# Designs tried in a protein design chat: VH-VL binders against Integrator complex subunit 8-like protein. Part 25

Target 1, 198 residues: Integrator complex subunit 8-like protein, of Dictyostelium discoideum (Social amoeba) (q54vk3)
Amino acid sequence: MNKIFGVKIDSQQKKRQQSNKNLTVFNNGRYLIYIGDIHFDRKFHREALRYYLLGCGLETAFYSDPVKTSVTNSKYLTFLSRRIFDCFYFLRAPMQAIVVSQFFGNLNQTCLVSFKIIQEEYYQLDTNYFQYIWELPLLEILLTTFTKQKDLKKIYLINQIISNPIINENNHPDIRKNFIKNTKHNFWKAISSNYLLQ
Short names: E, the ipSAE of ESMFold2; O, the ipSAE of OpenDDE; V2, 0.75 times the mean of E and O plus 0.25 times the DockQ between their complexes.

## First folded at step 9 (VH-VL; framework fv_refanezumab)

Design j4 (from d1 with heavy chain Y105W; at its last look DockQ between E and O 0.14; V2 from the best seeds 0.00; counts 0 for: pae E 6.5 > 2, placed apart)
Fold by ESMFold2, look of step 9:
Structure j4 (fold): chain C 198 residues (1-198), chain A 121 residues (1-121), chain B 112 residues (1-112)
Amino acid sequence: as target 1 above (198 residues)
Amino acid sequence: QVQLVQSGSELKKPGASVKVSCKASGYTFTEYGMNWVRQAPGQGLEWMGWINTNTGYPTYADDFTGRFVFSLDTSVSTAYLQISSLKAEDTAVYYCAKDEWGYSWEGMDVWGQGTLVTVSS
Amino acid sequence: DIVMTQSPDSLAVSLGERATINCKSSQSVLYSDNNKNYLAWYQQKPGQPPKLLIYWASTRESGVPDRFSGSGSGTDFTLTISSLQAEDVAVYYCQQYYSFPTFGQGTKLEIK
């Protein structure tokens, strides 16, 4: 109803928008992404995020054929990465935002925005999402930060992740590419579970 | 038999350097972290830091960030502690001790026999 | 940063009697996410390295006799030896690993 979309609209406008939403779900996931943008522009970040996740899922057929679509899921997450990053940031989910920054396609930008978040929010980072960091510089920023805080628990967790031989930057490119692909896929599953299926 | 065997005692003058070795056997060296702990004569135990034996990445306690260097030779399952510019207050027994990191931490379960480093004028 | 304070500094206990050693931390070492106390106990005999007895405050290391037990939570911890044996003469250390590890000053246990 009215609070679901986070805007104040009259009942007839709401009915027309609800009808358009139902139509686009059957025909075009891209329209759901557009609806996500409308919610984003209105500062309704949770609704925006849900529409982005659902729209990307339909465009990639992730929810009907997740094995075939794992590569195409990463393409749509990359396309929307800045918007989804902002959604997580404003929803007070800084670790999820850091994970999404890796989708930007520019490691310098990834490190810049993530370093700022880590310095401001390190005490609130959700350790369940540490496993989705594949960029070694981000793991090193986290390790340095937790070392300064003398947080041995998180130092040990980061070292456990760094010690995984799959993370080694000197591995054959196919091993690293496949690891990143699977990690992106598992991250999408996790955020879909947490933010779409509530 | 899991064990850590350290190099023998050292007698040094101030300003010299020393390198203590810690050779591991009976387990896969790179699966467990390596700690260094010092004990001055008649005193308690002081954690110096640890090294990730898979990556070689060291973490030092604050008092040990300068003259103390942890390193590895994984081909012979050996960790090293190098102390430069030795001072009289560095006189101590230096222990290596292995542990597992992360949520499965079960303590520093195996210790080397200790290496006495004596620094005297 | 976390200071570990043991009491007493030394004690003498008759063979077969119970010995208790207390350890207090300046900050809680209970991690609420996993509900575990990041606290260990070590035994050190003269001329020997420390030997791990207890970790997670109350879990005995493999091969440690049943007479050794650990208890407590948060900031207050106790090592108990239920029936003292001659071979238990040693210095005992508590150690936190919630932050960068620190050890208590040690408690010397002697046979009376």
Scores: ipSAE 0.059, ipTM 0.645, lowest interface PAE 6.5, mean pLDDT 84
Fold by OpenDDE, look of step 9:
Structure j4 (fold): chain C 198 residues (1-198), chain A 121 residues (1-121), chain B 112 residues (1-112)
Amino acid sequence: as target 1 above (198 residues)
Amino acid sequence: QVQLVQSGSELKKPGASVKVSCKASGYTFTEYGMNWVRQAPGQGLEWMGWINTNTGYPTYADDFTGRFVFSLDTSVSTAYLQISSLKAEDTAVYYCAKDEWGYSWEGMDVWGQGTLVTVSS
Amino acid sequence: DIVMTQSPDSLAVSLGERATINCKSSQSVLYSDNNKNYLAWYQQKPGQPPKLLIYWASTRESGVPDRFSGSGSGTDFTLTISSLQAEDVAVYYCQQYYSFPTFGQGTKLEIK
């Protein structure tokens, strides 16, 4: 069990899985995430990602804002996000990883990891996922990077995103929250379409 | 009237630090990026970098990384340039210049009066 | 970085005569999507900051006299003063902002 990501595979859940054959019916998001963890530990990142996405999708459907309801849930989601991040990274999907990094609880840490990826792998960043970036520091480093590369098309795209009044921090907090919520949902939908249907 | 007013001339010793201020007035400070430009005595203009006044994120030119720090105080519409570990070659006039960043950029349309920083032993 | 090269380094022109300053970029500063040249011209008088004269290669900044004009596209640009005035004595700089801004070395304009 990779202690680095703090998700302890509950040994009790393994025992419960052996005893109750009937628990297979409750495809709850947590069970799927558990299966994802098993695959992740075995370095099967594609399979892990699929189960994580399925699990997260179910949780998102049931909980409008699971992060706000419990501190423990928030930590759990942060760890899960980190594993999903790693999956994308190992699958050579750095832009998807950068999007997921916004789900980390620590913005400073998010910036450090993502900044490095942006600077080192700018040529592999899928522009289709730029629309799911709302953190201004990430947008700025993207802009800087592609400005240096003289990629005007990407500069334009990023500037359009930055210029969206809805992502301005000076906006009413509720407007921004709703925007972020919707952007997250849209991201998961897009990812699900690309990774679960394949 | 749109105006940028910079702090006064500085005389420093090598190894010291200096902080130059640029106060903006006559426009919405956070709507336009702020550039910094260096001009050594008798030399041309060098773009040092810019700071996004909305986000506070600085971008530095390649030659101005490490010892140069851009910062903001938006409450007083002021941009700052800090230079640490000053060297003799840092002797120059430093300008702040306003622009509209992005495709709406119409050049650096408003400049500060400049701040002379002299580094001498 | 895009290198900007001005010519000449210095120019002496008689009052009322035409002054022409050239600027070349190491690569094109024309953006194909909007067909705009990311080029500006600045005037700097002694002891003063630079003043923006022209942007987008040919658009005059507000308050700039009509005798100043910018032309060119791609890599070759020209600043023209149709009738030189005494107050036009200055150093002129071209600048690209297609990427990180870079300036020409400057052209010193004097009265002959």
Scores: ipSAE 0.021, ipTM 0.624, lowest interface PAE 4.6, mean pLDDT 85
ESMFold2 (binder alone), look of step 9: mean pLDDT 93; pTM 0.942

Design j5 (from d1 with heavy chain E31S G33A; at its last look DockQ between E and O 0.22; V2 from the best seeds 0.00; counts 0 for: pae O 9.3 > 2, placed apart)
Fold by OpenDDE, look of step 9:
Structure j5 (fold): chain C 198 residues (1-198), chain A 121 residues (1-121), chain B 112 residues (1-112)
Amino acid sequence: as target 1 above (198 residues)
Amino acid sequence: QVQLVQSGSELKKPGASVKVSCKASGYTFTSYAMNWVRQAPGQGLEWMGWINTNTGYPTYADDFTGRFVFSLDTSVSTAYLQISSLKAEDTAVYYCAKDEWGYSYEGMDVWGQGTLVTVSS
Amino acid sequence: DIVMTQSPDSLAVSLGERATINCKSSQSVLYSDNNKNYLAWYQQKPGQPPKLLIYWASTRESGVPDRFSGSGSGTDFTLTISSLQAEDVAVYYCQQYYSFPTFGQGTKLEIK
């Protein structure tokens, strides 16, 4: 399987991180992400994912919404999300990857990749992660796919999610933002429990 | 009373487009789905697809992709079927039919009166 | 897609007699969790839209006369009119909604 969204970190950032051998560096989310990148490049996706999750956890603890505060940070987070996506994909965790794809933003039509995954790997989609989907197009393609597959249980579950008024884009922006924020936090919590503690 | 009222009969030339409307009344329009069903003259019923009236997302049957477009105007509780590049084989009565989604599905309980679309040179 | 096959294609029955229409699905339309058959029957009179008669294989729609009944489970279903009336002349369709909806080819019911 080839990399779908893999991004290399600039060599200048690599040099700065190698010089500070101090134990305190391990508490730096960026350093952890760097280690993740090393593992990722070596195709150690499980190890990469662990370091990415640890790094993200530290960053999210310090920043309530780092995506909103800086364009540079937003790009960085987008690249990181893409690598996390790839990790999940290569680890045969497609539903987790699909959830992460929601973090890419609407600009890159990244939903198309998720659509393909849904259609081709529907039998491997963990329903426990359906609750972390808020993008209507993803919900709709899930619905269509499982309708075709005659999976009434999943149809019901997806419909319950779609019918939630809070997902409606016509809601007050603050309500939706809060919902998405909470959903993201819950997702990361779940992922951390499943992948870091094992 | 729950009712679906469709637009009137259409006569079109090959290559033209047609837009059929289906106006709902007597119930909450934002039900789970509105179905479209085609019936060619003297033939059986063919499910064309549905549109989710809550999200506006359409799903098309395999034979009805490309030239067929489902859409909504929720402000007036109306569903639309647009057919482009009309062919003689598109000559049929087109029905809209209300559907409840998921476990609550109990068949298509409310139908429009149908719209005849005739395509002739 | 689930294919629905009706039999016969046409039926002539005398007034007051029993009419029976059969429908077979290529796959089971019984859902194990709720033990319901996702099958409906429709009546279509000339120049009119279809009318829902039966859903869940055996439940009559509101306003449908008692002479209409549905039976069957899994892949084999039957619509029965216990005593045929003049107003029952129509084409009848079975439909599954276990997956994407599909209709039978229809059965034309006439008075003998």
Scores: ipSAE 0.013, ipTM 0.545, lowest interface PAE 9.3, mean pLDDT 83
Fold by ESMFold2, look of step 9:
Structure j5 (fold): chain C 198 residues (1-198), chain A 121 residues (1-121), chain B 112 residues (1-112)
Amino acid sequence: as target 1 above (198 residues)
Amino acid sequence: QVQLVQSGSELKKPGASVKVSCKASGYTFTSYAMNWVRQAPGQGLEWMGWINTNTGYPTYADDFTGRFVFSLDTSVSTAYLQISSLKAEDTAVYYCAKDEWGYSYEGMDVWGQGTLVTVSS
Amino acid sequence: DIVMTQSPDSLAVSLGERATINCKSSQSVLYSDNNKNYLAWYQQKPGQPPKLLIYWASTRESGVPDRFSGSGSGTDFTLTISSLQAEDVAVYYCQQYYSFPTFGQGTKLEIK
C-alpha cells in the first residue's frame, strides 16, 4: 500500500518532494519502508524484507543507538516489526519470525503467534537463532515442546540459555535491560548478514 | 572436589512417602543438571528424569510422571526426590547424578553414593 | 523410544586378554549437525554407583585407563578392554543420550 503505519501519503507528492528538496535518494528510512510496503503488497517478500531492514537500519541503527531508538515512535516500530514478522513467515523462516515477535511490545501477542508457529514448525526451527530469545515464556514454550518430542539436544540448548545468570529474574533490572538491547542489536546484525547482504 | 552426598537408607511401609536428598559441593550447583536414576535389586539402571537446577523445571521419563517429584533447595545446593504412595516395587537404590549444561553433553560424570529405599509391609 | 541392547549378557575373560562388549541401538544416535555419536559407557562395581568411562562413543573420561576404548557409529558400538585387569570385574552399561537417556541391560564381566 501507499501508506506507512497509519499515515497516508500520495506517492506522486512524495516523489515531487524528494526530487526538489534532496540530492540523495533513500536518505530517509521511512521512504525505504514505503518501498517495502509496495513489494509486500505484490507478494515479493524477500524484497520487502530487504527494504524493511534498510529502513529500520536508518531509523534505529539496528537498535544499537538508544537515542535514535527512543526518539522514534515506538508504536511505529511495533507495526514495522509485525511486517517483518510476516515476511519471515512467508519466507519459511519460522525461528526468525519467533525472534521478531518479541519486538511487538506486547508479550501476550508474542506468545500467541509464536506458540502456533512452534507447534506447527518445531522440526524446522533454526537453532542458530535460539540465542536471540529473551522472553522466558517463549523459552518455556520451546522447552515444553521439545520435551514432548524427547529431543534432548534441543532441550539442552534451551536450558543453556535459561541458565544464563543475566536472564535470571533476581538480578538487577538494568543488567537484563542491557542484555535485551545487545541481543536485539546482534539479531538485526545476523539477519542483515543473511537477508540484506548477498 | 566435586561431590554428591545422598541421604541414608529408608525403610517404609506401603502407602507412605519418602524424600531422598542429594547435596552437591565443589561446583556451582545451578550450572549443572541433576539426574535421578533408579536401580531395583539385581536389575539394571533406569533414568527417571532430571531437573534444571537454575529454574527448578523437572523433566520426567514416562514411567515416572505420577508419584515421583523432583525439587530443589538452591540455598543449600540440594536436590530432592519425593516418592508418594509407596509400593513394594519402588524398592530400589536411587542415585542422583550430575551432568554439564554449559557445553556438549558428556554423560553423567559424578554420581551420589545411592539411597536404598525399602518398601515392606 | 531408543532401545539399547547389549551382547553378551555375561562373559568371562582371562587376565591380560581382550574383552569385547557390543551395544546396539534401535535407531541411530549419530547427530548429523555435529557428527557426534551420543553414546556413553558406564562401569558399575559391586556395591558402588556407576562410573562414566566413555562418552561420544570413543572419548575416554578423565582418569580412565587407556586399556578402555570405545568404537562404532550410528547403531553399532563396542567397548573394548585391551588387557583385562582384576579390578575390571564389573557390570558394564551402554547408554544413549541422543533422546531421553536409556541404558542397555548390562554385561557382567568376570575373570576366567
Scores: ipSAE 0.012, ipTM 0.593, lowest interface PAE 8.7, mean pLDDT 82
ESMFold2 (binder alone), look of step 9: mean pLDDT 92; pTM 0.935

Design j6 (from d1 with heavy chain Y103D S104Y; at its last look DockQ between E and O 0.03; V2 from the best seeds 0.00; counts 0 for: pae E 7.0 > 2, placed apart)
Fold by OpenDDE, look of step 9:
Structure j6 (fold): chain C 198 residues (1-198), chain A 121 residues (1-121), chain B 112 residues (1-112)
Amino acid sequence: as target 1 above (198 residues)
Amino acid sequence: QVQLVQSGSELKKPGASVKVSCKASGYTFTEYGMNWVRQAPGQGLEWMGWINTNTGYPTYADDFTGRFVFSLDTSVSTAYLQISSLKAEDTAVYYCAKDEWGDYYEGMDVWGQGTLVTVSS
Amino acid sequence: DIVMTQSPDSLAVSLGERATINCKSSQSVLYSDNNKNYLAWYQQKPGQPPKLLIYWASTRESGVPDRFSGSGSGTDFTLTISSLQAEDVAVYYCQQYYSFPTFGQGTKLEIK
């Protein structure tokens, strides 16, 4: 069994390594993500998250949009997003997790996972991250939940987001895509600043 | 009180399947991971893997891939272990065990009573 | 996998006497970032599930009697029962959780 730093590499990691045989030794981003996986398997969620963020940052810098060109890459990113989600969840950062859930690529799965969190942990949701929600079903359940709680401030914030014409699904697809892209980037910047500098 | 209650003993034939349940109570089920540990008769403890109780994502130890499946029913705070294509060597007591969390992982603080699975022809 | 080795395999101690169980890991389970040893001790009585006694090598779990203590760092660890009681008859396991959890083979503690 291949070991890195004395830690056993699981079968999933092996599969990732095999897929990466053609990647130059200089793919530092993937290496960091791999280290993140090791920490994740060890249930070191904070450390895992840091390495994932660092790795994703580098990958984004080196590859403008590799996700669109490869199904394998898309699956990998979905997997990574799920692990990042888990990290946030276990670190008691449910709103950040909800934001990441939008990256799963499956709206039904996103909604199922996040709806429960919103309903059960509404009191822990950091409003600073509401701005990074673009999926209408998530906004709706947020609105419903905080309406029920009579939280006027949060209701107002959510309504402002929902009322933005750019969130409308009837908008031109390109406008929405660009909005989502920018929102994602802003989210990752914010998260990186918060978790890497601490 | 935090408690894990497992399903009763099972007697199965080789090639059959078994599903063991672990019902949690006394805490928020989705906030802590659930582990599965095997103990063959007269033998030591073997960690099989764990499942994220929020996402349902399982992680398996290397020796427990393929025939072993972790699953959840969060509506009833229950974790499940399914073993397919049972073999005689699968005869063991299976435990569910809850993770304890502070800032870091702190071990398995609460265990189920165990479920004996016997595989015999 | 990190291999855990306990010694002895079996131990007989008189009531009221000190019992000592050793555990060695194949690699260090000390995490440099938090300076904690990712080591636990479990007690298993016949027909019962394991019970967590010690975590972080030396921290007692709630409800565990003071006669139980854990010590050690890095690769060498010890569980000590200062004054053996009748109810302490059990198999004891060390466990590392620095990586995927692995257990020692167990030490059977009996009354002499």
Scores: ipSAE 0.020, ipTM 0.620, lowest interface PAE 4.9, mean pLDDT 85
Fold by ESMFold2, look of step 9:
Structure j6 (fold): chain C 198 residues (1-198), chain A 121 residues (1-121), chain B 112 residues (1-112)
Amino acid sequence: as target 1 above (198 residues)
Amino acid sequence: QVQLVQSGSELKKPGASVKVSCKASGYTFTEYGMNWVRQAPGQGLEWMGWINTNTGYPTYADDFTGRFVFSLDTSVSTAYLQISSLKAEDTAVYYCAKDEWGDYYEGMDVWGQGTLVTVSS
Amino acid sequence: DIVMTQSPDSLAVSLGERATINCKSSQSVLYSDNNKNYLAWYQQKPGQPPKLLIYWASTRESGVPDRFSGSGSGTDFTLTISSLQAEDVAVYYCQQYYSFPTFGQGTKLEIK
């Protein structure tokens, strides 16, 4: 467990928490999200990302509780998705930013911001995160880009993903919905592992 | 046994069209990519392109973006190459070849016997 | 496009002797993410389709005799036949699949 909490709390903030026993204790996850916002406003994107991931992890029992995960997604992650996107973008993690853009809830915006990243960063997109793309238009943008670059390796990977029948938009809505839900959960688990555990 | 069986030789006049078939057996057709490769008489090998056999989405090499069309009939595990507006320079043996995708790539491991298309005046 | 250049264009070797074919790519075909060379070797006998011999630069396809070996990395690759047999008379092609596949011009192997 100790490796999950690699972030440091400011000494003044720790002192305030310890010096007033009559204050209502912040919920661990919600408090960490608030600290993430403070770091984000100061342009400390790596620290902000760590606090956001810790906070959402605690709110969801690290994605082991589907009900809490659903609540956390609707309550926090819609707003946080843009900030987490910016964190990945400024940390030079463009593929992770592209995955997070799918959380915006606006496919036109997802495609717009991701198209720009793909056109500029295609050569360094981390293929380990391709499995977390569920929006067909985004896969089509990637496929078109790598076809133009004649990058057969990445073309094959994208075609493997597209060939998954569950990702087809014409499937029964509940099957696709569960696939997206599970993919989101798996992405957050992978990101938490990579960015919280050094 | 894994096998690709192509349609027979074709003799055509310039301006005609031809459709070469490639029937797969012994494996699940939609799990592997299908390549088309051209070999003019006495010449080397040219990769023409590839088709995703699950989606039907084709990818063409630059020199083959026009008169050459890849298609599928997955109900009979068959890939097709159609060449329109045939020219004398299209005279060649046309091969289909399957591959494995991603990190399981083992080359174009099974080839059809080839289909000779002859275009003469 | 990645241009593949083979040398020599033609090679005559006595039965039982070693044959060596070189292949050079215009760009590296080593993919740093998985540390694999995206290079294959094919054999084509007269009147037959090409036959896959080697992939990943050095891995023999099932059923290919041990006398065939591949080596090299990046831009420089070699196919070696350690003891030439009569049935090895063919044209040999290298092929990259790092990008859209391209083949070398071929090397014709003859018995001397």
Scores: ipSAE 0.057, ipTM 0.649, lowest interface PAE 7.0, mean pLDDT 84
ESMFold2 (binder alone), look of step 9: mean pLDDT 92; pTM 0.942

Design j7 (from d1 with light chain S32E N34Y; at its last look DockQ between E and O 0.02; V2 from the best seeds 0.00; counts 0 for: pae E 17.3 > 2, placed apart)
Fold by OpenDDE, look of step 9:
Structure j7 (fold): chain C 198 residues (1-198), chain A 121 residues (1-121), chain B 112 residues (1-112)
Amino acid sequence: as target 1 above (198 residues)
Amino acid sequence: QVQLVQSGSELKKPGASVKVSCKASGYTFTEYGMNWVRQAPGQGLEWMGWINTNTGYPTYADDFTGRFVFSLDTSVSTAYLQISSLKAEDTAVYYCAKDEWGYSYEGMDVWGQGTLVTVSS
Amino acid sequence: DIVMTQSPDSLAVSLGERATINCKSSQSVLYEDYNKNYLAWYQQKPGQPPKLLIYWASTRESGVPDRFSGSGSGTDFTLTISSLQAEDVAVYYCQQYYSFPTFGQGTKLEIK
């Protein structure tokens, strides 16, 4: 699990990868994503998701912060995130999709889709993934939805998340960034465990 | 008695801004969401969005993004609607309406008297 | 968004007669787990704000006369005034709050 998403490739593995010149791990990540696209186009969303996660994991391992380093990489990651979003949606995993929507560059548009999902698919939202939501608009819509349903347990859970001082936009930007970074990593670990190991 | 009292009618020119107030009384202001509803002359009701009076976070309907801003002053139990860059099509009565969030949600049970905003050149 | 469609757009009814207004939603507003329809009816008189009449499709708001009743489930709903009074002249709106609130286009009720 630790090897796929952002786990520090052991310095020894880096040395081994440098020595085996021929398996450009870079080519492998893109290739996996390509295979994912093939499956996606064929509407094999489970298989597509697996390849996307594998590819994303490899790319993330190679690029410490691909979003900051290249516009091309950012577009690529946005595209990949969108495909992953779609996979979760079609696999009837709406909460996972909603979490992924936070990775989209255009938060406003993404939030609209997620808002609709939350309102229409509230009955199948896995609460285990609430912990990976940091965007206040999403939390507010979740709260609103479950408030309407008088679901006290979910209301309580969401309120605990909203009340966390770390989510407050008035906090020091570095604290928030670190929180989001850690939350993202934890999410990908959880997803990898659930979808790649099964 | 639960009551919402809105600010008076406004006459504005295109491009100007307006801020409508809605003062709540007779209940705990922060326990219930506040909705905003628009009604153009001779037209139906349009939900604009709502603001969480506890967290202060606004949610806007799709047609009411950008120029519309919801805000609060909880110290005086007041909600605000600000409209910037006013257009002629913004001419309408604007209502605030209390939404019973949580344990006893019953819809929009209390409405303000409405605020007419007229935008004319 | 859930689209609400009322019928008719206008209705003229004689005093003391029954008035019936229908409302259809583009999708179900029934939450099965609680068996509750997220539907409200409002009355709006000229120059006044809307007044809540019915919530949860069939529950009367406090102070609403017994002649007003709501019925229906899922996508089809009805507001009934059993015996029309002069003070009942108004525009009536259905509204769903299952998702982001949306209103019907309204039904104008007049005395024949």
Scores: ipSAE 0.000, ipTM 0.536, lowest interface PAE 11.7, mean pLDDT 83
Fold by ESMFold2, look of step 9:
Structure j7 (fold): chain C 198 residues (1-198), chain A 121 residues (1-121), chain B 112 residues (1-112)
Amino acid sequence: as target 1 above (198 residues)
Amino acid sequence: QVQLVQSGSELKKPGASVKVSCKASGYTFTEYGMNWVRQAPGQGLEWMGWINTNTGYPTYADDFTGRFVFSLDTSVSTAYLQISSLKAEDTAVYYCAKDEWGYSYEGMDVWGQGTLVTVSS
Amino acid sequence: DIVMTQSPDSLAVSLGERATINCKSSQSVLYEDYNKNYLAWYQQKPGQPPKLLIYWASTRESGVPDRFSGSGSGTDFTLTISSLQAEDVAVYYCQQYYSFPTFGQGTKLEIK
């Protein structure tokens, strides 16, 4: 009888776990992120990106709740940054990829991949996303490149960002931390508007 | 062999000025920020600020926004600290120190040997 | 400014025994976006510049002996020397680099 008892308990526990998982997953951004990973592995970058953004959107009331957005950045978006970078790169959105590279947690890698993109995709860099660059070395790479190309418009736009004293990495940490946090939130909000609602 | 070599000790009278040099070798000077740290006799360490070695833009801690000037000569991979209108309380060892990873990670991995500046009448 | 407070101010430990130095910051030095504590430990021997021992709270700098270890997170951090050697006599400083760097007041470590 212990075998019958064990089998029925295991079977019912697994059914309840699967049923609970389905209910939780439909209203849970984690399952949508998992679907994003499936599409990503199949090289369906647009679909992957949309599922990643939708999953994180559900967790944040579409980035309108700053506390939930900070939590979602920590739990999901920082980890997903490498995959979201690839999505933007293969979708021919190089400036968005450069912005996302700042989430890698390794500034040398950020500068390496971004330098290559800046040189190879120069004419495709969407200036509307320059405002989302907060890493000084990355701003310096952009400015140096635009100066060599004598691109006065792009130079002007980058200089407006650099002239902001808040960007100084030696400012009080609360000012810089809050600026970076708000910039991240505004970026994800803009990206979600562009890639989910169109 | 990453190395920071500072200029020699200085004995100055109040009101004079001093310029401490810090010559870098063994790495690309403009890829890492340069910090200045003060240590008065028998006291702990005080961060004075840093200079972006690519742009030349200095940032000073609050207590060091007046008479202290950071500068560079990138052609010889050298950073400078100039102190004007020296006071007795400026008597200290002054260190230069390199940022460990670029400009966004502000740990200091390589230090100069220190320059003692003594201000006395 | 983030105030860094070390304890004790001085410490005497027998050769070969464990030494423990504590450091407390007035606010968290954990950068959530990188999941890293921006906390370093420095060793300063008499007449020498400071030497970086530990960064990111627990990562040993290259060439630092295994007997040095760092631990803690947020506001509370510890430097441990598992088996004190004669050459470990120094003043030890914790330092945050979450914001404008600030150092603790130092802990003088001596052989008992």
Scores: ipSAE 0.000, ipTM 0.428, lowest interface PAE 17.3, mean pLDDT 81
ESMFold2 (binder alone), look of step 9: mean pLDDT 92; pTM 0.939

